# Ledger of designs, part 72: VHH binders against Profilin-1 (pfn-1)

Target 1, 132 residues: Profilin-1 (pfn-1), of Caenorhabditis elegans (q9xw16)
Amino acid sequence: MSGWNAYIDTMTAAAPSIKRCAIVGAADGSVWARTEADNVFKASEEELKTFVALFNDVTQVPAKGADIEGVHYVVPRTEESLIFGKKENTGFFAVKTKSAVLIAVYEGPNEVAAQVRKAVESMQTYLNNAGY
Key: E = the ipSAE of ESMFold2; O = the ipSAE of OpenDDE; V2 = 0.75 times the mean of E and O plus 0.25 times the DockQ between their complexes.

## First folded at step 9 (VHH)

Design ua65 (from u14 with T102E E109S Y110D F111Y D112N P113Y; framework vhh_7pa5_2; at its last look DockQ between E and O 0.22; V2 from the best seeds 0.00; counts 0 for: pae E 8.3 > 2, placed apart)
Fold by ESMFold2, look of step 10:
Formats: sequence, structure tokens, C-alpha cells
Structure ua65 (fold): chain B 132 residues (1-132), chain A 124 residues (1-124)
Amino acid sequence: as target 1 above (132 residues)
Amino acid sequence: QVQLVESGGGMVQPGGSLRLSCAASGFTFSSYAMSWVRRAPGKGPEWVSTISGSGGSTSYADSVKGRFTISRDNAKNTLYLQMNSLKPEDTALYYCATGGPEPPPLPGSDYNYWGQGTQVTVSS
């Protein structure tokens, strides 16, 4: 098994509203790990390459939104290393580390978003401190 | 994708010898320390031995010192465990393991990658 799968499990356990998530390379969007089986994170490599490139200038993302898993999200908020997307009763948080982008897609009302953000930011901090 | 595949297990009489192998792929083998860990029936994992990436530093659990020798061949991406003077208490499923190139260990863990294991049975 990939050691990155343990990070997927840790994030989904920390925020049960996360339905699918992935860890991808920041340079090329290559998948290091993702939720699998019945909860497959289904973004293509081409889509992920485009998605991680959004972090090259996050200030432009709210104007155009973001696509992941073939779904278009409105992006109401970004920070230098964070993109938050919404569509109806679903959303995502994506955070960038030195080497990776962590993506979590959640379902539920707006009040669960803080739990999802906390889960991905905790892992972002850990990976950055470890040199990733 | 990091893969570790153990082989060389089997049944031996007490006092016998076996040599285990672990074929590694998916990472720069020579850059990382490798370990053998065993799990006896009904027991948790027990660390057996570790060798540095270069092969210059080795360490052993007290229970195997003087009987087991860890080695590696970095040209073949293969880890070895020579087991001599085997005892019934050495009966276990033997795994090779590493922290690997990536990711870092989770907080509170020192191994990210394990093989499927090879069975060693020492029957009296």
C-alpha cells in the first residue's frame, strides 16, 4: 500500500463530511493518493494539471471558478495557499504545500465547511513542516 | 508506487538456516534504511533488524543478535536476512519495511511501507 493512503484516511476521519479527497503533486497534478472504490476521486490527470496551476495566481480564481471531477464550482474565497469552492450543498477545500495539493470534496450545509478546512489545513501544516 | 516483496521463507528444523530476500521497487533503494519486522502467531509486530541506506550501519534486536545478519545489494534493489541457528520461537511472518522516500511518517509512526510477508516455520 502507498503510505500516502494513510493521509487520506486521517483527513476523512477528521472531517466525516468529506466524501472524496486526494493528494496530488503541485507541479503536475499527478495523483499520489485518493479515496478509492465506492468513493473514487474521479478527476482526470489533465483536469488535475489545470487545477493545481490555479495556485500560480489564486487571486484570479474567483472570477472564473474551478473545475474538479467534471464539476464546476463557484470560488467565493481564496488565500495564497487555499482555494474554497461551492456548488449547492457541496464544496471543496484545496490547500497547497511545498510539494503537494490536498483536495477535499465535502457534502453538507455551510456549517460543516470549518471542519473540512481544519482537517486539510492541519495536514498542510504537518507536510510543510516535514519539507513537503 | 513503492513495492516490497518478500521471499525465501519455509519450514526448517531447529538449528537450521534460511535466507530471506526482499525485492524493492518504486524508489531509490540506496537512499533509505530498510528493516525486517516479524509477527508471531497471536502477537504484535516485533522489530528484528535495520540496515542503513548505504549498508554501513546495522542494528539487531537482542533476541536475534549473533544468529541473524541483515544485508543489502543496492545494485539489485534487494534486502536480505540470513537466519542461522533457528529456534521454534523464530516462527513468524517476516516483513521487510521502510519509512520510504515519501511521504514522511505519520505522527507516531516510523514505517510507511510494508511487504506482504514471508512465512518462516521452525518445527521441532
Scores: ipSAE 0.013, ipTM 0.200, lowest interface PAE 8.3, mean pLDDT 82
Fold by OpenDDE, look of step 10:
Structure ua65 (fold): chain B 132 residues (1-132), chain A 124 residues (1-124)
Amino acid sequence: as target 1 above (132 residues)
Amino acid sequence: QVQLVESGGGMVQPGGSLRLSCAASGFTFSSYAMSWVRRAPGKGPEWVSTISGSGGSTSYADSVKGRFTISRDNAKNTLYLQMNSLKPEDTALYYCATGGPEPPPLPGSDYNYWGQGTQVTVSS
């Protein structure tokens, strides 16, 4: 649908454990691209607006957790441009660039998390280097 | 299948106005931000404006701020661009696309617009 879909495809290809993925505007949480078909990323614009605002003060996020697609995740820790959460055998990684937030929801044992993180951070680096 | 069909372009004199439309189908229109992008002869694509899925948030390139207004009708699956105070520099082929500003190119992938675009020509 747009060039941003290529980024979705790249991340999902890099980490098969990613079940759903989205790229949203960092300023407003608007959806630029997302997984579709059998793995539709279902977070609402309002929810995403709240989510991206978490990056304004990531230090507070571990205390309250984060919600994505109506699911509440425990957030063990955060970094300046990274929020990740866990719930049972699922989790998410969200990274912020200058203009966007990349969100990947994954399913699997804890061992798969490293690959998911690498995928989204790699994309983060690429976009940052491009000025995005 | 995703379809985006632009219309409303034409030739106008400097200072004139046009209203572009983009008819969307094949996806959940209201779930996505939508953007206008333009391509002038001999130049690369230039992002023009973006509107969130709900329409509650908008953004514009500096070159069009105060002159262009993006809007959408989700019930009609239609994106609009009201273009006022047109300048010769606005001459371009205008495309609509899902998402925000134009992403940087990825190796091994080509960015293609889904629609044919609509030509806007501003000339005396």
Scores: ipSAE 0.663, ipTM 0.848, lowest interface PAE 0.7, mean pLDDT 93
Fold by ESMFold2-Fast, scan of step 9:
Structure ua65 (fold): chain B 132 residues (1-132), chain A 124 residues (1-124)
Amino acid sequence: as target 1 above (132 residues)
Amino acid sequence: QVQLVESGGGMVQPGGSLRLSCAASGFTFSSYAMSWVRRAPGKGPEWVSTISGSGGSTSYADSVKGRFTISRDNAKNTLYLQMNSLKPEDTALYYCATGGPEPPPLPGSDYNYWGQGTQVTVSS
């Protein structure tokens, strides 16, 4: 086990509406930690490599959307280190730090989305403050 | 559940070589990045190297770049570290871990993914 598993546990405890999540390397999209078993985060390394590269220029993402776990999401807008998308009753929030990208996939209405966003951004802030 | 067992350490003279192994079980090895981390006498842990789940990308600490090579055999659930041109400064207990560089600790979290490690001693 790695210390990154504690980060997965903390995010899912803070926002129980998170269905699947992962922490991946910002440079290559390699999986460092993820939810498992019935909640396994299923994205391939190739998909994640493509996904983390979106953070090189987030302004291009709304025109193209984003793919996670083989699902194409509409991305309505982006912020400097935040990409989020929605498809029907599912959505995701992904935030970048210096070393990592945190990805959380959720299901539910907009009230649930706000809770998920808060959870991933809180963790992003913690990692950034620690130099990660 | 998750089990990591390091081996391959030993005593070697400066300029020598060693190959470390980490046998993994209890998780889908090929899906996770893997790292080597070391703890030198009287010092805290230092990240050494990381390899992606597929083996397609690697990264190294500046102190070992050009001398160490990380690799993996996903069919055998085994991680390796080939250590060449060893220096006295490489003397440490070596551990393998899942994921990239060790994260900052979370308040109230007691995690210890560290097995017994494998001792590397470089001396004349």
Scores: ipSAE 0.651, ipTM 0.836, lowest interface PAE 1.1, mean pLDDT 88
ESMFold2 (binder alone), look of step 10: mean pLDDT 81; pTM 0.821

Design ua66 (framework vhh_7pa5_2; at its last fold request DockQ between E and O 0.87; V2 from the best seeds 0.77)
Fold by ESMFold2, look of step 10:
Structure ua66 (fold): chain B 132 residues (1-132), chain A 125 residues (1-125)
Amino acid sequence: as target 1 above (132 residues)
Amino acid sequence: QVQLVESGGGMVQPGGSLRLSCAASGFTFSSYAMSWVRRAPGKGPEWVSTISGSGGSTSYADSVKGRFTISRDNAKNTLYLQMNSLKPEDTALYYCATGGPTPPPLPGDSEYNYWGQGTQVTVSS
């Protein structure tokens, strides 16, 4: 495989509330790694291309929300390199690095959201420090 | 069991052409971006090219743009690299890998964990 699968495994181990996870190319949304088997991350390439383009202007995202895996999320907050989406008992965090977007979809109450955010931001920081 | 097997390497003269293949098994090939990476003698891995899972998006290192073409056949689970106008500096072991450009190893990990067997390309007179 690739070293990107190790990043998937590290994030899911660090935040057990993550149910599905992917790493995609920041330019085109192409899938570099994802959770598989019973927890397959099943967004299409077309959906992911639209999704990563949200980072081109995060200020417009709260008004329109975001779609991942055919699910529409409200986006209550964004930062320059982070999008948080929420739908009922589920949510996602997505973070952008120079070359990639890391996406984690979690299930559970909002109290676990901080753990999920920390898991993706730790990998984001590691990649940023390495120039990725 | 996931396997990636490179083939098609060989010795060619400068200006020649070569086509590499990467046979994939043990995973849903069409769902993943794929890359070619090369290691020249005495050097670390150099990213060459990436293609999206569908084949609709490609990217190339500046050193190979216009000379190399990445492609895939999802029905055959095979990745290709067409290499034209070859130069001595293209001499390397070529590997295929899932995903985009190779990430830095996580703590306690090694870049060597990312690679298949590779196929040797030698460009010399």
Scores: ipSAE 0.589, ipTM 0.815, lowest interface PAE 1.6, mean pLDDT 89
Fold by OpenDDE, fold request of step 11:
Structure ua66 (fold): chain B 132 residues (1-132), chain A 125 residues (1-125)
Amino acid sequence: as target 1 above (132 residues)
Amino acid sequence: QVQLVESGGGMVQPGGSLRLSCAASGFTFSSYAMSWVRRAPGKGPEWVSTISGSGGSTSYADSVKGRFTISRDNAKNTLYLQMNSLKPEDTALYYCATGGPTPPPLPGDSEYNYWGQGTQVTVSS
């Protein structure tokens, strides 16, 4: 595997409520790294292509929601480089850098969301500082 | 365990062609984008090209656009790089890697920890 796996490991270690995680190309949704084995990230290439395209106009996302791994999430709001969604006791955070989109799917009460967001945004900041 | 084995390098004159191969094992090959990267003498690693898991999407560095073509055979777990119109500045050790462009290493890590032996490409008259 590649150094992208270190980012996956870092995020999952920082937020134990993360169940699945992926890093994909911002331009095409291609999978660069993901959780595997018991926690394999299951989104298809086609689904991810659609997902990363949401960042082209995040203002439209709350009206239609977002799909990850065949699951439809309600998106309460968005930011320029942040899309997050909720479904019952699950949710996701997706952050965009110049080249990549980092996605973390989590399970748990609302209180765990802050830790998940911090984990993915930490990697976002690291990548941004490196020009990615 | 994950293994990536590059081959197909060699010495060629300017304007010549080479075709590199990367044999992959130890992971679900078709699930991941694959990339070629190169390291020229005295320079840092340079991203060359990326292809999506299905092969439906490709991207190239400006320095190789129109000359290089990335492709893959998922049935054979093999990545390819067709290099045409080679230039002296293409001289480098070429590596294949999972994912997109080479990520910046996290503290305590190194990008070189994830690369195989590579295959040497030398373009010289």
Scores: ipSAE 0.906, ipTM 0.942, lowest interface PAE 0.4, mean pLDDT 95
Fold by ESMFold2-Fast, scan of step 9:
Structure ua66 (fold): chain B 132 residues (1-132), chain A 125 residues (1-125)
Amino acid sequence: as target 1 above (132 residues)
Amino acid sequence: QVQLVESGGGMVQPGGSLRLSCAASGFTFSSYAMSWVRRAPGKGPEWVSTISGSGGSTSYADSVKGRFTISRDNAKNTLYLQMNSLKPEDTALYYCATGGPTPPPLPGDSEYNYWGQGTQVTVSS
């Protein structure tokens, strides 16, 4: 049984517009928890290793974009511990804590993006406050 | 149904060895990092080791580095912990879990809600 799976449930309950999400190790991109079944987050371990390395210097990301689940996203800008991107009607928010990276993929209008960001940042704050 | 079943614990003298196993079922084992965590009497859970889904990355608590080795067999859905040069301080109930280091408890939850009975390791003369 996974204690990290309860974190996935909490994020998806807070923002129902999240289609897929995962919690991965900040050091290696290994999957700690993810959505499953009809909403399975399908990024490979190798892709996730590349993705979490983007947090080593987020200022470089807008120039090259980011890849998640084999999809290339345009990253318009970044913040210190936040990368977000868009491709057509799909988007994502990824936030880094000391130990983890939380990734949420959503689909829908820009109004739902704000809710997804809030859910992911709330969890980031909770983990940071716990020393994670 | 997701199931994790630990085994291989026992009683050994200081300097001895044990190999723990964790049999996993009900999920795509190879897609998940796996960890060993332990609880000594009167103490909270201590993370011991993590291995990535592919097995290509491992990490260890400072207290066990050089003595313990984590490994996995994805074809058999089994996680292992080889424990060498055991010390009395290693006496604890050992659990396997999906994911990285032990997560902090969610509001209203206990960290004990996430683990079963585990397998007991006792190191004593």
Scores: ipSAE 0.671, ipTM 0.842, lowest interface PAE 1.0, mean pLDDT 88
ESMFold2 (binder alone), look of step 10: mean pLDDT 81; pTM 0.800
OpenDDE, look of step 10: ipSAE 0.859; ipTM 0.921
ESMFold2, fold request of step 11: ipSAE 0.558, 0.000, 0.579; ipTM 0.801, 0.124, 0.812
ESMFold2 (binder alone), fold request of step 11: mean pLDDT 81, 82, 81; pTM 0.803, 0.805, 0.804
OpenDDE, fold request of step 11: ipSAE 0.903, 0.899; ipTM 0.940, 0.939

Design ua67 (from u14 with T102S G108E E109G Y110D F111Y D112N P113Y; framework vhh_7pa5_2)
Fold by ESMFold2-Fast, scan of step 9:
Structure ua67 (fold): chain B 132 residues (1-132), chain A 124 residues (1-124)
Amino acid sequence: as target 1 above (132 residues)
Amino acid sequence: QVQLVESGGGMVQPGGSLRLSCAASGFTFSSYAMSWVRRAPGKGPEWVSTISGSGGSTSYADSVKGRFTISRDNAKNTLYLQMNSLKPEDTALYYCATGGPSPPPLPEGDYNYWGQGTQVTVSS
């Protein structure tokens, strides 16, 4: 793809259990990079605009959950720049940087979830340190 | 296989105008934000402007606000940059890219997939 596609490749290499992921603009939810083909991340721009707005007040998210790709996830708790959710054997981690939101959808048990979280948080740290 | 082909550059005098085009193929163009990035001789890349996939949101570097307008035609898979009131400091190779501002290089490898670009030269 482009320069942002390298970040998608890095995250999926670090956590192969990521089924679909995307990097979107924090201000508008616009897609900067995403997985494609058999693993296309297919959230609409309107859904993503709603989703990134959740980071304006993460304390309200556990009460209502979050929707990604038309799937409603239960959000057990949030941290200041982290929203994560579960639906059966599927889950997601979403982290906000200054300019972007990184979203990774995965499938698997808790040890898989821990690896996915580490991958997205490592990328978040890198981008924040670079001023993004 | 993403392919981006820039065109529309040229030589103009200060105060002139140019319209750049970027023809995209190999991906679902309308789903992606697109950016213009430029590189002046001997300098690093500078982000110029970004437009969302739908075209509903735009942003600009302070150096070009009020002079440049980014737009897209999703039916034609084409990104545009209308450049008005050109200044000598706008002289650069202009590239299009998917996404927002170009991220810094990853320590483990390259992440730049820019094409050949289109040259803009503003001089008397």
Scores: ipSAE 0.567, ipTM 0.800, lowest interface PAE 1.4, mean pLDDT 87

Design ua68 (from u14 with T102Q P107T G108E E109G Y110E F111Y D112N P113Y; framework vhh_7pa5_2)
Fold by ESMFold2-Fast, scan of step 9:
Structure ua68 (fold): chain B 132 residues (1-132), chain A 124 residues (1-124)
Amino acid sequence: as target 1 above (132 residues)
Amino acid sequence: QVQLVESGGGMVQPGGSLRLSCAASGFTFSSYAMSWVRRAPGKGPEWVSTISGSGGSTSYADSVKGRFTISRDNAKNTLYLQMNSLKPEDTALYYCATGGPQPPPLTEGEYNYWGQGTQVTVSS
C-alpha cells in the first residue's frame, strides 16, 4: 500500500467508532487517502478546498460552522490546529499538520467522540514530529 | 484491488526528454491526488511532484521545477510525468503513488510502493 493508506488503517484501528475518514492536502484539500467501500468518505474536492481554508483563521469558524460531505456541522469552538463539529449523534474532528489535514467522521455519544479525538491527535503529533 | 503500473523510462542523454506513464486500476482514480516519487542509486526516496484529483492543483520539488510537468487523464486512469532538460542527477527508479508527498514510514526504514517502477538513466 501507499504510505498514506497505512495512516487511515492505523486511525480506524485505534478508534473503531470512526465511520469515515480522510487525509487531505493542507494547501488544496486534495484527497491523499480515505476510507472506501461501505464507508467511503464522499466530500468533493471543491468542498475540501473550502474546508482546509478554514484553518487560515479558525477563530471565525464557530460563527458559521463547517461543511463536510454536504452536512452542515455546528462548531462550538476551535483550537489553533483543531476544528470539530457536532450534528445530533454525528460529529467530526479535523486536525492540521504542516502538510496535511486529517478528518474523521464518527457516530455515537460523547464517550465515543473522546476516543476519536485522541486517535486523530495522536496521528497529528506523530506527523508533526516527523516534519509533515 | 489497487494496481499502479509505471512505464516510459529508458536511457537518454543529458538535455533529453522522456514521458513517464502510470496506469491505475482498482480505485476511483479521479478522487485521489497522485504523486511521482524517485529513488536514486544509494539514496532514499525523494518526492518529485503531486497533482490533485481534478488536476487543478500541482506542486513540484525544487530540483525539478521548470523542467518537469505532471498531468493526468482521468478518463484513461493515467498519470503522466513529462521530463525535459534531463540531468545525470535525475537518474533514478520512478514510482507513482496515491496521495501527496510520501509520509514518514510508520516503522523505521519501511517504504510502500505498489509498482516495480520505471528506470530512468541519464548518461552520455
Scores: ipSAE 0.555, ipTM 0.799, lowest interface PAE 1.5, mean pLDDT 86

Design ua69 (from u14 with G108K E109D Y110E F111Y D112N P113Y; framework vhh_7pa5_2)
Fold by ESMFold2-Fast, scan of step 9:
Structure ua69 (fold): chain B 132 residues (1-132), chain A 124 residues (1-124)
Amino acid sequence: as target 1 above (132 residues)
Amino acid sequence: QVQLVESGGGMVQPGGSLRLSCAASGFTFSSYAMSWVRRAPGKGPEWVSTISGSGGSTSYADSVKGRFTISRDNAKNTLYLQMNSLKPEDTALYYCATGGPTPPPLPKDEYNYWGQGTQVTVSS
């Protein structure tokens, strides 16, 4: 089954400004699907395990920030099941579902960020409605 | 191109054992979680088991807990499923797949299986 790769394709088609993205297990950060080749998502399993654990208490995240692909992001605030951050002209949105965490890294200004957020949140809603 | 080739299926009596293998190529095997998924005649796909990229985390469907063991050999790009105490209800075509639990269907109702699958038949 091509499985979760179809979900990566759906998100990147909805927001072409996504540079790299991944779908990982909420319990352990294991990679289920990710962008590959020239757009390979380069986070290690250990980094992702640490990252998904941030969703256990999102209120602590703005004080310490978040690391993705070895890059430290400032997290200005969090929302229920949403962590997002900025580092100069790059940023990310990560959302948690029951079983998964969706992570999208993008490059561009706030207008671009809004499209990326919408794509990730739409997929989060679809997966939650399907019991994932 | 991602290639997944399943093998090890066959016919066995209830209470017997089989070991399935999945040979993977075309991607960085050790970076991906891997799963076993089965489809019984007339039913949709049922997720069976998942193992993390490192092999440090495993999970199982309630129907197979205590009977099946998932494992991997990252040096050989191979995924395994050891099936013990087989029951007639385990009769299905078994597929390996990248990722965790089988995703819900997108608006298209069809699934693309990367491997050809391997048939497991448990009958007395």
Scores: ipSAE 0.122, ipTM 0.542, lowest interface PAE 5.3, mean pLDDT 83

Design ua7 (from ua1 with Y110S; framework vhh_7pa5_2; at its last fold request DockQ between E and O 0.92; V2 from the best seeds 0.00; counts 0 for: SAP .696 > .668)
Fold by ESMFold2-Fast, scan of step 9:
Structure ua7 (fold): chain B 132 residues (1-132), chain A 123 residues (1-123)
Amino acid sequence: as target 1 above (132 residues)
Amino acid sequence: QVQLVESGGGMVQPGGSLRLSCAASGFTFSSYAMSWVRRAPGKGPEWVSTISGSGGSTSYADSVKGRFTISRDNAKNTLYLQMNSLKPEDTALYYCATGGPTPPPLPGESNYWGQGTQVTVSS
């Protein structure tokens, strides 16, 4: 049962500015693993279903923004498998693999955003190389 | 603490049926997707099926499509696998797990499974 929870632990260890994160199914947004307790990632299944559907056409996302945990984020631009956004002192990075979407919510200035992006993209690369 | 306890396995003839159960505790069961995974003798783990937290979506390995049905009862924190038209190739220890299809292990990690429930299909 070590499974997907080990991926959450690895990402949060790699980037201390990650406050909450989750790994969800790319097809349906179902939660596979997430931070818990005082750092619980609290997005609903319905919100996550809507969120992962954004990856079907990322070019439309900057015009609409994205909602995570009931917070609306401004999305300045997207890449084919990357959506990221900002809301005041908070932000997120979300990356898609074949089977999963990894979402990390962080707090702090732009200087820490680079560490968070690197952590999620490293995990994306690892999963892609394994065919996930 | 997170606990998953599998039950319902047994011995059946080819073409028979079994219903497996997984009793979950120690986490918010309804928030998590759940999977069944199996290990045949001498083989590594094979993902069988996944169900979303709400139960609104399901997915299956090609080897079991049309024969197995995954379901859950969130009020009882229980996951089920109804197995019909069983074949000798279905003989394995069956485990439940949180999340979707079995991930690749991270460097320095290995997949951990409980004792599981044994399914044996033979004449």
Scores: ipSAE 0.644, ipTM 0.829, lowest interface PAE 1.1, mean pLDDT 88
Fold by ESMFold2, look of step 10:
Structure ua7 (fold): chain B 132 residues (1-132), chain A 123 residues (1-123)
Amino acid sequence: as target 1 above (132 residues)
Amino acid sequence: QVQLVESGGGMVQPGGSLRLSCAASGFTFSSYAMSWVRRAPGKGPEWVSTISGSGGSTSYADSVKGRFTISRDNAKNTLYLQMNSLKPEDTALYYCATGGPTPPPLPGESNYWGQGTQVTVSS
């Protein structure tokens, strides 16, 4: 496996409420790393291509929502490099770097969302500082 | 267990061609982007090329654009690198890896490389 798996492991360790996550290419949504086994991240390449394109204009995303793994999420708000989605007791955070999009899908009440956000933003910052 | 086995290296003359193969097992090959990386003598790893899981998207380092072609056969779980117009500076140990361009290692981590396949371009 690639060294991208260490980033997956770091995010899931930092926020145990993360159930599935992936690192994908920002240009094409291709999967570089993902959770596997009992927690397989199951989005298709076609779905991920559509998903990463949302970052081309994040201001349009709250009106549309977002789909990941065949699940439709309401997107309450966005930031230039971050999309937050919710559905019932689940949600996701996605952050963009120059080369990649990091996606974490979590389960739990809203109280755990800050932990998940911090986990993905920590890796985003590390990659940004390295020019990725 | 995940295994990636490189083959097809050898000694070739400048201007020659060579095709590398990477046999993959132990994971869902078609779900992952794949990359070729090389290490020239005395140098660190250099990313060469990446292909998406479907094969629909490819990218190349500037040093190999127009000469190398990455491809995959998802029915055979095999990644390929067609190398044309080979130059002495292409001499290196070539490795395949899952994912996109090699990430910066996290603190206390190292990227792990298998055996690789040697490509030597000389007169």
Scores: ipSAE 0.600, ipTM 0.824, lowest interface PAE 1.6, mean pLDDT 90
Fold by OpenDDE, fold request of step 11:
Structure ua7 (fold): chain B 132 residues (1-132), chain A 123 residues (1-123)
Amino acid sequence: as target 1 above (132 residues)
Amino acid sequence: QVQLVESGGGMVQPGGSLRLSCAASGFTFSSYAMSWVRRAPGKGPEWVSTISGSGGSTSYADSVKGRFTISRDNAKNTLYLQMNSLKPEDTALYYCATGGPTPPPLPGESNYWGQGTQVTVSS
């Protein structure tokens, strides 16, 4: 397929609590890579297009929340290139690079969130340093 | 198993046209953005164009804008690249791949592509 799958594998290996993961285009939400098989990332192109557009003004996201894979998440706060949400024992982290958005959906107690965040932010840093 | 097979390359004179095809199998084709990349002799890979899964969004490298058109037929699991007004600097081995621009290599990882299809633009 492409080398982007290696990034999916790296993130999922770094944080076992990640259930589904995707790398999408920051401009259009198109899927570049995603988890497959038993853990298929199921967000539609239209949904992802809406999602990545949230990064145009992250300050408004906490008021409205965010939808991924048809699931509505509460967004406690945002950062310039980080959107994260929670729903019961699940959540997501989404980070934006120059050209991509990395999304990780996780399941588990709140304690696992730190590891998931670290995994996606590590990839964010790597890609940013490479100009992506 | 994932397979991507490029075809349609050849030798043309400057100003000529070619239409490349990429036959995809082994994955849900319509779920992924698809890209064309090329590698000229002695050069690193260069991203050429990307099209979203639905085909609703396209992007191009500045070097090919206005000359190349990317498209796809999801019913046929096929990606296309219409290349018009070809230039000698378009000479390269052309590959198709899932996703957007060519990702940077990760430590210990290698980016493997298929055979590609050769495009040669020469007088």
Scores: ipSAE 0.883, ipTM 0.932, lowest interface PAE 0.4, mean pLDDT 94
ESMFold2 (binder alone), look of step 10: mean pLDDT 80; pTM 0.804
OpenDDE, look of step 10: ipSAE 0.825; ipTM 0.907
ESMFold2, fold request of step 11: ipSAE 0.555, 0.588, 0.594; ipTM 0.802, 0.818, 0.825
ESMFold2 (binder alone), fold request of step 11: mean pLDDT 79, 79, 84; pTM 0.800, 0.799, 0.834
OpenDDE, fold request of step 11: ipSAE 0.876, 0.878; ipTM 0.928, 0.930

